VH-VL binders against q86l99r1233to1411. Designs and how they scored, part 20

Target 1, 179 residues: q86l99r1233to1411
Amino acid sequence: SNKESLPFRRDVIEKVINHLRENSLDTEGIFRLSGNMESVRGIVKSFAHGEPNLSFEVHNISNALKHYLRSLDPPLIPYEFFLMLLDARKNEDAETIRNIFWKIPSDNRVVLTLLVDLMVKISENSNVNKMNSKNLSIVFGPTILKPRTPTLDRMALMTETQLQCGIIQTFIEDFHYIF
Below, E stands for the ipSAE of ESMFold2; O stands for the ipSAE of OpenDDE; V2 stands for 0.75 times the mean of E and O plus 0.25 times the DockQ between their complexes.

## First folded at step 7 (VH-VL; framework fv_adalimumab_6cr1)

Design f1 (at its last look DockQ between E and O 0.27; V2 from the best seeds 0.00; counts 0 for: pae E 10.0 > 2)
Fold by OpenDDE, look of step 7:
Structure f1 (fold): chain C 179 residues (1-179), chain A 119 residues (1-119), chain B 107 residues (1-107)
Amino acid sequence: as target 1 above (179 residues)
Amino acid sequence: EVQLVESGGGLVQPGRSLRLSCAASGFTFSDYAMHWVRQAPGKGLEWVSAISWNEGYIDYADSVEGRFTISRDNAKNSLYLQMNSLRAEDTAVYYCAKAEYYDTWFDPWGQGTLVTVSS
Amino acid sequence: DIQMTQSPSSLSASVGDRVTITCRASQGISDYLAWYQQKPGKAPKLLIYDASTLQSGVPSRFSGSGSGTDFTLTISSLQPEDVATYYCQKYDSAPYTFGQGTKVEIK
């Protein structure tokens, strides 16, 4: 990838998540609908500098968070856990998924817990915001859970994407069990 | 204007394969879930398959599971339905439909393409 | 799977009449229900979504109500252009099952 990775900033992510928790639960299409790209880029830059600009509309902020997370290297869920999680999902093994989660580095776990908690809260209001667990999983699956080496085969990629989304769905729907 | 145009329908013998296409225009195709719905002559509507914008979710009706494959090419603004092992009961007008989100209503619909499976 | 049952299967009414169509889900689907109108030889058209929200451009004589398992489509004053088959559909999750349809005709 020719994309420059951004530094992982736990404190920034927590502030952004808290902001979204307070201001986005009733926002239709949160994390799904696009914001203004110029604004989003600016906000992402603010994240990288350690001072999140949260003065923008929530779609811009949510998209900025999404893009920021996507740009992390390693991903929010480190590479070493990718195949293990996918395998666990294939076997519909929530216990294994839970066990894998608790092996993730502490800072990553904390952020992941906060992020999924936000997703849970959003999904609980899906009648209003239209973002149920599936829709959120579609957004965040490939965003925070990635392979070290991209899959080139189309069919394999499709399967991979489905598993990625499925894992996030499991995180949301079985939140209290896993986290 | 949002448009969905189905193609690929025709007459085919049982056991054969057919591939349907749906060309989308007038909207950002890659932002929406897409569905196939079919209607046998003189019958009601039957949901066939769904696919999320990034193919992260795919669902099939029990009646077509294992035989049909839904796919999409966002770069080409196209939805596809590969139909294998066709049966007489698969005879129907096939509609593609747009959904704003996964697990939402369908709007709009294409005009449909007729698939006739007959010996 | 959740069954969707419409009533009646067909009806005939006069212009100006109030028409009511019901849709029952075998299990609760919250408000994840849509109503479609299909005229002969045409593709279905969305009328109502989220059980009671009127789609843009749809005449106000159409309305929807209900939640959970029982839903109703109402045409307050039936017009000749309303001759069609109407379908309810659940979209809480796959399968996105349709009702069997209700054919509405004018006397």
Scores: ipSAE 0.804, ipTM 0.923, lowest interface PAE 0.6, mean pLDDT 96
Fold by ESMFold2, look of step 7:
Structure f1 (fold): chain C 179 residues (1-179), chain A 119 residues (1-119), chain B 107 residues (1-107)
Amino acid sequence: as target 1 above (179 residues)
Amino acid sequence: EVQLVESGGGLVQPGRSLRLSCAASGFTFSDYAMHWVRQAPGKGLEWVSAISWNEGYIDYADSVEGRFTISRDNAKNSLYLQMNSLRAEDTAVYYCAKAEYYDTWFDPWGQGTLVTVSS
Amino acid sequence: DIQMTQSPSSLSASVGDRVTITCRASQGISDYLAWYQQKPGKAPKLLIYDASTLQSGVPSRFSGSGSGTDFTLTISSLQPEDVATYYCQKYDSAPYTFGQGTKVEIK
């Protein structure tokens, strides 16, 4: 087992996303700008123990969510969906993307729906918060959709990353169709 | 305290290669975009390259594209610049710089490492 | 590519003077503009970001203004320690181009 990975806790992630939904939509650079890293580490530890501590400035909470999601193994979108989603994106096949989404395990689907809905709300207010769908996709693409075995080839990594971001951007922009 | 320490500069002949390193401390390196910026002696600042926290975005100035390669090792808190096919006009102090995101301002900067390309 | 032109290239002023430095982008860059100070032999230091936001720890005599294509850095009362070269930088997209610099000296 990988001792550095964190457990998937749907209930914790739901609470954090709901908190951000109520408190972050007007925050400039949300998910892009830094938090205080000592605070962020403590908050991530509280997530892993099932008792999220959300009494912090909103950038610390958003950074903690990013770190927590990065540390999940398997990632929020399980490894077996990686190649099929990238292939569907290459083919510009939104129907296949939707079909794949609905095959993801239900706890992961619920969390993913809440997370993408938050991104939709943030992007709709991008005139204020400066985070459009492209910005958010760059933050979350490689964070939640990643290969089991990372490529060592820089060109392949760049292509994969562009497709990972494209999937998340599709989720945001076609939310009502996919989710 | 955030610190960026460049190393690997020196005197090299044209056409040779050199690899610069930037050691980061005092912050979570894997959360931030990193840039290289250079300054020829007595001249202004020239942006060289950017890399995002997750390596999802990499870009170069036209003057170095195809010759320089930016990379990072988040496990080692290190940024690199591989400089191939060096030319006299690459002579400069090379700074690494931290950004919140790949398209934000730079704060802080390292103190720089001098690369001199001369025959 | 968007060109960044600073004006003037150099200036001399007396202690206490109001100093202005301008930066012009060849195309609109919204407010994605930073100002840096570089003292001789030192690395640049961030003064202002997003055109007008003063970085923490920077003296309040520094201010920035502008949006789109025309930007100004102002030093309301020049001090001896402000002798430096000042650079603007765009960061709306790559390339993240700097202006050519403005050297500020005391008369």
Scores: ipSAE 0.005, ipTM 0.604, lowest interface PAE 10.0, mean pLDDT 90
ESMFold2 (binder alone), look of step 7: mean pLDDT 95; pTM 0.965

Design f2 (at its last fold request DockQ between E and O 0.49; V2 from the best seeds 0.00; counts 0 for: pae E 8.5 > 2)
Fold by ESMFold2, fold request of step 16:
Structure f2 (fold): chain C 179 residues (1-179), chain A 119 residues (1-119), chain B 107 residues (1-107)
Amino acid sequence: as target 1 above (179 residues)
Amino acid sequence: EVQLVESGGGLVQPGRSLRLSCAASGFTFRDYAMHWVRQAPGKGLEWVSAISWNEGYIDYADSVEGRFTISRDNAKNSLYLQMNSLRAEDTAVYYCAKAEYYDTWFDPWGQGTLVTVSS
Amino acid sequence: DIQMTQSPSSLSASVGDRVTITCRASQGISDYLAWYQQKPGKAPKLLIYDASTLQSGVPSRFSGSGSGTDFTLTISSLQPEDVATYYCQKYDSAPYTFGQGTKVEIK
């Protein structure tokens, strides 16, 4: 089904990520557990219009961010970087991944840095929040790194999804080298 | 109401293949992990396989790895288990189960479909 | 792999009795432990998750406790409808292994 895309608003995303950094590091299942669907929809609408409403329970905010990022077109990591990142991951080439990251437009790069730093902080506290780097990479892989045209081939889709997750896992685990 | 309905079970000979399906309704299927669990007649529960919402994580019990393939079609709200090289010890009721994430508890379960592997 | 051992394998008790079932993991699994009830010919039903959290709609006579390697399921006052087989399950990581089950009957 065709879904409405949402505009990229760097300042909104920064506010939301900073809110989550302050309020989510000890939250069990953050980004993994569901929020209230009606609340999440309302929060996403506030993000899209540049006026984020963060007066909600933290799971609603995290789900709203996840949904907002999923709905961006182009995605947070622009389409032109998709194949080169997947190829670098397939070859386990972290230096090439780092070089590609620094070619991403600056607004997207700042947001990506803040988002991955949040994931690093969450994963460092995984004994409390139950979210390690692998858990988070599965949430965010195809959320922020997508092909321009999705494949209809089931095996290719599975392989691409696994590589997308692997790239995000590399971002988290090698954060200080890449970022 | 959340429902899971398995189908595709039946009688097959050893060495043959079957494909099980699990039809999901009442929830946003593409947001959840799914599992297969089996129970041989008169025996306990045995975890078989898991798949995350986006297929980024897939795993199998040692007893079925290399022979079974879990998959999902999020557009059709359907989970599948392709079972190849079937053996007598694969005889069981096969359940699909929903999980919030791939490493959480299972709720709900389907009512199961019986697979019998016999000459 | 982590083994899950339930005790006892079966028990028989009177209506109103307090029933305790134990589940032991061969290595620590924190609180990543669920309890399921299965009646004959039916699918399992979730009772308790994260060792001690009661699932919605489950009677309050059911409770769970423990962490690490030793876990218990308690039925404070056994009812006729509680006749079933009970399974523990770990989910700290794969494999997501079940205990062998405990059959509960009424005397």
Scores: ipSAE 0.016, ipTM 0.658, lowest interface PAE 8.5, mean pLDDT 91
Fold by OpenDDE, fold request of step 16:
Structure f2 (fold): chain C 179 residues (1-179), chain A 119 residues (1-119), chain B 107 residues (1-107)
Amino acid sequence: as target 1 above (179 residues)
Amino acid sequence: EVQLVESGGGLVQPGRSLRLSCAASGFTFRDYAMHWVRQAPGKGLEWVSAISWNEGYIDYADSVEGRFTISRDNAKNSLYLQMNSLRAEDTAVYYCAKAEYYDTWFDPWGQGTLVTVSS
Amino acid sequence: DIQMTQSPSSLSASVGDRVTITCRASQGISDYLAWYQQKPGKAPKLLIYDASTLQSGVPSRFSGSGSGTDFTLTISSLQPEDVATYYCQKYDSAPYTFGQGTKVEIK
């Protein structure tokens, strides 16, 4: 995986998300199934340069977006919100999650809204694409919401992962309330 | 060829613990959800537990919640079931099964390992 | 929790007969239903998923239908090798509950 920090490009992300919204809703395993890594790297590179290459198969594009988001530093959801969100999830507090979301910087918030909107649309077609809210959350939880310092303890990491996924699941399932 | 091989079954007294293992081969283990399903002698199938590939989701049947712990080691291509506070009603053949996604069907299944809980 | 109820619990039919097994969910589970075949002393085998999709390698005499709460497994022409217990299973979400099973025998 690419661990190098890439610049945050709102305009590029929006274009990619729009493309996926139009071309991937019925694609089985979208965001989950791996593409060609060489292609994915190339696409990610195009993101960094400001012009996304969208001529590839949707699995390559979706994986490129996933890898790009994962490489962001800070992550799409900035570090300062990590613990607050996890705590809110522990308490099954959707209202607090909502309040935290609206404190996120505007550009990040816009992108997050678009991304989760895409997830909602994908999940609504899960009978076909097999990517329900949980399967999407499995992918995006650790991708866009992560701690500044990696968790080393095995049990703590497992709990963290579950909470990360749960937060994304909440975003998807309670989209209209939160966003 | 996809293979799932369960092990760790045996005879154990009530209240004791047992750890089952499932060794996976022939596929990229880390990409798939895994399940445990059990079958008491002469009875039907009962789902026991599920775990996503990254352990982001774990679910248990009510009958085993709080007593059993599902886990996995993707580096070892292994699925585990730690069974504590075993009861007579836990006596069953335990199968591990693969699922392509969380919340999907089970395929394939292992051949199972027998757990007998008896005084 | 959603209850899964199969009917009948057992049946006996002749070779070549059309056999129908039903599975009812107490609540709607869309198409998130699978059918399994288990022969004596063997592990279960997937027959059908998504209510009506035939698993690769499964004979075409097997078919599944239904959505929501009522589902059906059909064997168009029962063969001797079809002697087994059949189970439906929901997988819309946990718990992934199985039906109680239907034992199919040959007369």
Scores: ipSAE 0.934, ipTM 0.959, lowest interface PAE 0.5, mean pLDDT 96
ESMFold2, look of step 7: ipSAE 0.005; ipTM 0.593
ESMFold2 (binder alone), look of step 7: mean pLDDT 95; pTM 0.963
OpenDDE, look of step 7: ipSAE 0.879; ipTM 0.942
ESMFold2, fold request of step 16: ipSAE 0.005, 0.006; ipTM 0.564, 0.616
ESMFold2 (binder alone), fold request of step 16: mean pLDDT 96, 96, 95; pTM 0.967, 0.967, 0.966
OpenDDE, fold request of step 16: ipSAE 0.932, 0.934; ipTM 0.958, 0.959

Design f3 (at its last look DockQ between E and O 0.04; V2 from the best seeds 0.00; counts 0 for: pae E 16.3 > 2, placed apart)
Fold by ESMFold2, look of step 7:
Structure f3 (fold): chain C 179 residues (1-179), chain A 119 residues (1-119), chain B 107 residues (1-107)
Amino acid sequence: as target 1 above (179 residues)
Amino acid sequence: EVQLVESGGGLVQPGRSLRLSCAASGFTFSNYAMHWVRQAPGKGLEWVSAISWNEGYIDYADSVEGRFTISRDNAKNSLYLQMNSLRAEDTAVYYCAKAEYYDTWFDPWGQGTLVTVSS
Amino acid sequence: DIQMTQSPSSLSASVGDRVTITCRASQGISDYLAWYQQKPGKAPKLLIYDASTLQSGVPSRFSGSGSGTDFTLTISSLQPEDVATYYCQKYDSAPYTFGQGTKVEIK
């Protein structure tokens, strides 16, 4: 059911990211614009079953990847890294962010590297696709980096959201240093 | 824990405007799609509008398209419905509802706010 | 647009009776179907999603079945607290249409 977590399937995510690398770099609003929800649901199901269906318009594929990643439990960046990454970002400490990245489990690191590399390539073509590092960080921050327990305080949540985005922005802008 | 609280309902004349608000708490509001659903007195449920977590997808029922505008402020954990050119047929209890990610079954619902459009 | 036809529009039954409510979609919607319970003066409450999956905290006397176009909600043994109006809702795509409702009463 959609209430239950979806399985982490490295092989599926890798195929989807490679497809997007070949087909989305010139696409305006990639990852920002929504797709057709019926198509997106069907594609997400195909990811969860290990048979990614990539015969759709590229916005449907990118939206399906976002929804799939959002539905992972644990998230792509495991819960135990959440607070330490936010603290390192709050202190503007890219060296500590790098050290934390290399402690993340190997399968997650591979997927994260491929995903951030895709974001770097999209941002390098932002004059065409209109998606810079800040735009992409807003999309992916809360999608892949989440607390184990929801934050209830409104001001703390706003700070948390800003820090989540900042971490992804750091990943993109300092890619070659961190990865 | 999770709460949705609607406000801004009331009595309004046809042709006028009203803005509804929904205050959300107890979850990461910016991760979820939000919806408005209405129920005319003594009648069934009618879906009104949807907005995705990042505002990239917005949709409306035919009966309100062009008159109603859904919006959200993720920094304030708030969902809005701007209702313009109100008609008597818009009289209903308006519910705010949380969707599970990209799916559109609703859990939870707010308690609703009554909008009455009459001359 | 896909129409959702719910039947019956109302029914009366005794405590302990088995109650069946049907919902028909005018086109296939796979298993993207939810059921809600609404008591007078209250917001709707989710009972079933994905046609057959019982929401946490919902009594096991409620069950759902079906796929494609034909769906049922069953209350295996009606209880006094089950007096409510029941709605089906599709969510395969927009619009996210509800059935007209089934009012369930105790004789």
Scores: ipSAE 0.000, ipTM 0.467, lowest interface PAE 16.3, mean pLDDT 88
Fold by OpenDDE, look of step 7:
Structure f3 (fold): chain C 179 residues (1-179), chain A 119 residues (1-119), chain B 107 residues (1-107)
Amino acid sequence: as target 1 above (179 residues)
Amino acid sequence: EVQLVESGGGLVQPGRSLRLSCAASGFTFSNYAMHWVRQAPGKGLEWVSAISWNEGYIDYADSVEGRFTISRDNAKNSLYLQMNSLRAEDTAVYYCAKAEYYDTWFDPWGQGTLVTVSS
Amino acid sequence: DIQMTQSPSSLSASVGDRVTITCRASQGISDYLAWYQQKPGKAPKLLIYDASTLQSGVPSRFSGSGSGTDFTLTISSLQPEDVATYYCQKYDSAPYTFGQGTKVEIK
């Protein structure tokens, strides 16, 4: 990838998540619908500088968070956990997923917990915002859980994507058990 | 204007394969879930398969699971349905349909393409 | 799997009549229900989604109600152009099962 990675800033992410928790739970298509790309880029830059600009409409902020998370290297869920999580998902092993989660570095765990908590809250209001656990998982699966080496085979990639999404779905639906 | 145009239908013998295509236009295809729905002659509607915008979620009806494969090419604004091991009961008009989200209603629908499986 | 059952399977009514079609889910599906109209030789058309929200462009004589397991489509004043088969569909999760359909005709 030719994309430049952005630094991981826990404090910034927490502020953004808190903002979205307070202002986006009833927003239709939150994290799914696109914002203004120019605004989104600007907001992402603000994240990188440590001062999140939260004066924008929530779609722009949510998309900025999504893009920011996507740009992290390593991902929010570090590479070493990727295959273990996918394997656990294949086996429908929530206990193993839980155990893997608690092996993730502390800062990453905290952020992941806050992020998934936000997803849970959003999904609970899916009748209004249309973002149920599946829709959120579709968005965040490939965003925060990535392989170190991309898969080139189309079928393998599809399977991988499904597992990525499935893991996030498990995080949302079994939040209290895992986190 | 949003348009969905199905193609690839035709007459085929049992056990053979057929690939359907759905060409989408008038909207950002890569933002939407897509579905296949079929209707046997003189019968009701039967959901066949669903696929999320990034293929992260795929679902099949029990009647086609293991035989049909749904896929998409967002760069080509195209939805596909690979149908293997076709049976007489697969004879139907096949519709592609757009869904705003996964687990939402279908709108709009294509005009459909007829698949006839007969010896 | 959740079964969707429509009633009646067919009906005939006069122009201007109030027509009611029911759809029952074997399990609760909240308001994740849509109604479609299909005219002969045509693709289905969305009428109502989320059990009671009228799709844009659909005549106001169409309305939907219900939640959980029991749903109703109502045509307040049946018109000749309403001759069609109507289907309910759940979309709470896969499978996105349709009802068997209700054929509406004019006397």
Scores: ipSAE 0.867, ipTM 0.936, lowest interface PAE 0.5, mean pLDDT 96
ESMFold2 (binder alone), look of step 7: mean pLDDT 95; pTM 0.965

Design f4 (at its last look DockQ between E and O 0.13; V2 from the best seeds 0.00; counts 0 for: pae E 10.2 > 2, placed apart)
Fold by OpenDDE, look of step 7:
Structure f4 (fold): chain C 179 residues (1-179), chain A 119 residues (1-119), chain B 107 residues (1-107)
Amino acid sequence: as target 1 above (179 residues)
Amino acid sequence: EVQLVESGGGLVQPGRSLRLSCAASGFTFSDYAMHWVRQAPGKGLEWVSAISWNEGYIDYADSVEGRFTISRDNAKNSLYLQMNSLRAEDTAVYYCAKAEYYDTWFDPWGQGTLVTVSS
Amino acid sequence: DIQMTQSPSSLSASVGDRVTITCRASQGISDYLAWYQQKPGKAPKLLIYDASTLQSGVPSRFSGSGSGTDFTLTISSLQPEDVATYYCQKYYSAPYTFGQGTKVEIK
């Protein structure tokens, strides 16, 4: 049971991403460094209500987006695609990853495209913000791509995490090919 | 004060295994990537391995790939290096180091622990 | 892999002298370069990151410059406590290769 799941709001996510695109590309540690948790909770709440509060500094907003995405059920990338993507990553099969992406529901696919586009732009400025494709992948891998049933085995979980991050890295680095 | 303390070094025969530990304190360990760097006696520095805060990303130097395993326990503020199939050329002081971000510079460093591989 | 080459391998200078150490990358690494100081029997210490940013607490006599393939560490006025081996290192991509080191001594 996920009692803390929030509704998927495409319009809200797009507004937040656009805001971050305009205001966070030169922010060191964007999405990685923590904001004020009280502020973050408030911002996440505003997302759920359909009116994003974007009056806060970008670390609070970026963390709010991160937490909001993490709380989605199903995840931004729906559960049915989890194993397929992991398998494709194991085989270093970018074509299969591309094909899987285009099977994702339209609203999710649009949001995912916008989100990864933001990551690409951030990573291109990594000399300033210190958030290259690896760092961004570390953040977003387990955030937007996760299994329906949690993995209990420690080693399996580690491998899973690596594959999750790897898939996001592929999204960023092969953006024009996949999206 | 940020502190890193390595342990587990010692004398071991070729082909044997050894596990190094690094105890971290003075900072939120779970927020940072960690690295191992080694230095053979009288030689330069050689990067060995890296691990992200959530273990989502791991890298190894070619010289240790397949033999060494980096891991961490964030609940224990500890970094580990499992070294298998040790060779004479693995003889070195092994340092653990904190990285501000994955793929960034190292600061601070521990004082190191000596590993000697000899028959 | 990208090779990191320092020059010179060693140098001896007098107190107060200007000392320059160079580091060359076989390929462009932008400004993803750090400099470390290691005194005998001690762990390395970060001096400079992002090619030219001085780490907090490091004396201002240390400076770094360069981008792409050619980098320089400069000690404007060499002090006795600066006796050490200095290393450059590339980052933002594995392997995080170090230069071979430059040993700095006082005459």
Scores: ipSAE 0.813, ipTM 0.926, lowest interface PAE 0.6, mean pLDDT 95
Fold by ESMFold2, look of step 7:
Parts: sequence; C-alpha cells; structure tokens
Structure f4 (fold): chain C 179 residues (1-179), chain A 119 residues (1-119), chain B 107 residues (1-107)
Amino acid sequence: as target 1 above (179 residues)
Amino acid sequence: EVQLVESGGGLVQPGRSLRLSCAASGFTFSDYAMHWVRQAPGKGLEWVSAISWNEGYIDYADSVEGRFTISRDNAKNSLYLQMNSLRAEDTAVYYCAKAEYYDTWFDPWGQGTLVTVSS
Amino acid sequence: DIQMTQSPSSLSASVGDRVTITCRASQGISDYLAWYQQKPGKAPKLLIYDASTLQSGVPSRFSGSGSGTDFTLTISSLQPEDVATYYCQKYYSAPYTFGQGTKVEIK
C-alpha cells in the first residue's frame, strides 16, 4: 500500500509501449518533457488496475509509463541483477551484460526488449525528437535498475547513477548484440 | 499548470541559519531532479546545489559546500535548502528550478525568495 | 572547473535588428549548453537547450548555434519584449555554471 509500490503488469506495459511506438517517434522531448500531474496520476492508476487509459496527449502517456516503471517493486530489472550489471558496466563488458540479460525472468525480458527497442527507434530519429541514447539513458537508468537497499553515501550514489545510465546506454547502442 | 514557489527568505545576521522551501505542483515531482540557483542583487546567476529524484545524487557549488544542505520530501512535493553559517556574500534571491535529470538544463524556475545577510 | 564568458556585457539595438550574443567555454562542452532570458524582477526562462534546440513556446526569432567552446544566441529581429538579460549555462557535469549575462536594450 506504499504510494511508490505498484504491481508488475506485463500486458499493460506492452499496450503502452506499442501506443508510444505508434505515436511518439516524432515528438520533441518524449520521455524528457513534463506532463500534467493530474492526468499522469490518473493514467498511472489505470495501469495499476490493468485497464490502461491512453486517451491523452502523448507526453502524459510517456510520463505515466516512467512513473509506473519507477513505482514497480521489485523493479523491472529485479534486485538480484543490480550489482552484477553495475560491475559489468564498470568493466565495459557488454558480453557479460548480455549474459546477465538472458538470466532475467522471461516476462521482465519481454518488457525490457520492447522498452529498449522503443528507445532505439526514438534515438534513431533524434534529429527530430531531440532524444539520443544519452538523453534516454538519463531518463531510464535509475528508473528501471535500482538496489534492494539504497545507500545515502553521496559519492556511491553518484557512481551508481552513472553506471545505471551507462547500462541503459549500452542496451540502446548494442541492442542487436544484447537482445 | 506547473508551479514552483519558494519561501523562507528574510533578513538574518551573519553566522545564523535559514531554511528555504520550494513547493511544487502541476507535475510528478518525484520523477525530476531539482536545483537551487541564486542571484546576488544586480549580479548574475550562480548555481548552488542539485538533488536527484531519489536523493541518489547531491552536489554543491564550492562556495556553499559544508554550509548548505539540499533535501527533498517527495510525499510533500517539497524541496529544501538548509543554509547554515550564513555570510554577507550569501545575500541573493534564491530560485528553485526543475530539471528532467540532475545534469540537464532548468525549466521551469520559481519566482525566487530573497535572503539578506546583514548586521 | 569550466568558466563561461559572455560577450558583450551589454548592447543596445533598434527594433528589427539582428542581435548576436556569444558565449565561450574555457574547455570543450560538446553541445551541453542552454540559453536563458531574464526580465527585471522575473525568474529566468529557458530559450534554447543542447546549444540549438528551441524550447516549446519560444518565438522562432530566437536561435542558437555552436558546439565545443563557441556558442551564439541570435535574435533575428529584435522586438520590444526582448529587452532582458540573457545567460548561457553549461550542464552535464557540476558545477552547472552560468555566463555573467548580456543585457539587451532597445536604442
């Protein structure tokens, strides 16, 4: 009943990603620009109830997806993969990142594949939408990959955030190798 | 409508403390990074501090490090700046600003709250 | 730390004139640069991000260019409402430093 904790609903996330794939590739600042708070909250609630309401302007839907993914517990990339992915990124080891990805539970892998494929498509059109792989990695890094027990040590969290972003950037840039 | 409203400014003596607040509305506050920026009277803009959405990244300008503490309460849609050991050179209008992530540009800004450090 | 130097410190121009403001970084910053407009007594307003991307709702007479160390804000046809102080800012790494500002006035 934690305001931040929402259930994982693969079917909902797939519908939302498919809608964004059809409607967001030309949208400037998609996933970066803000939406209307009341609309976003309502859309997130519809996701949690299994009935996604997509009758909104696209920025409200993209922001709702961000918020929904951030509110998942466990996160989209389950907690047990956090340290091994960060270590593999620290060593710039895309092969190990790929091997870890394939150990993630199948429902999570399907959603990750769809989400990262959407990010690849957006980044390929970044001259129009202004969202390259770096921009997208900043949005999604800490959103989908987080530790079971967060640290409040300033330097450790700074390093973790940079590595989290780096993993998402690797997913986007090496998509066909990893996925 | 996206709004940021600062409060807590005032006249204080050197060496004293103040706590600034920034109330956010019209967006999902817990998804975004926040910054403090200040502007001394008649002067330019000076970045002060940043905090990420989950408090995982916190940083300060050299001029305030060790004296100022940024914090946030996502349940209350509020950003704070605890300012200790205030000096005359801290006199400024203090703005809070929203960023998509901690290391991106700022949009929008609040209207500011004036802090005057004088005897 | 990277310093941001704006030029000129102030300028006066006539309505309709093309106005250019430059910003120089002491080291390369790629395109991680924003431009802000600030009118007296008001908060800054974002005009341009990523050196050349115009923010939604900003008039098309504003444009930005440059990368690396040298950046330019251009107002293609100055209007009376453009009287303000303009700031560049680098981002991506702390400190998120501003230039000293350029005050634009109507002659």
Scores: ipSAE 0.000, ipTM 0.558, lowest interface PAE 10.2, mean pLDDT 89
ESMFold2 (binder alone), look of step 7: mean pLDDT 95; pTM 0.964

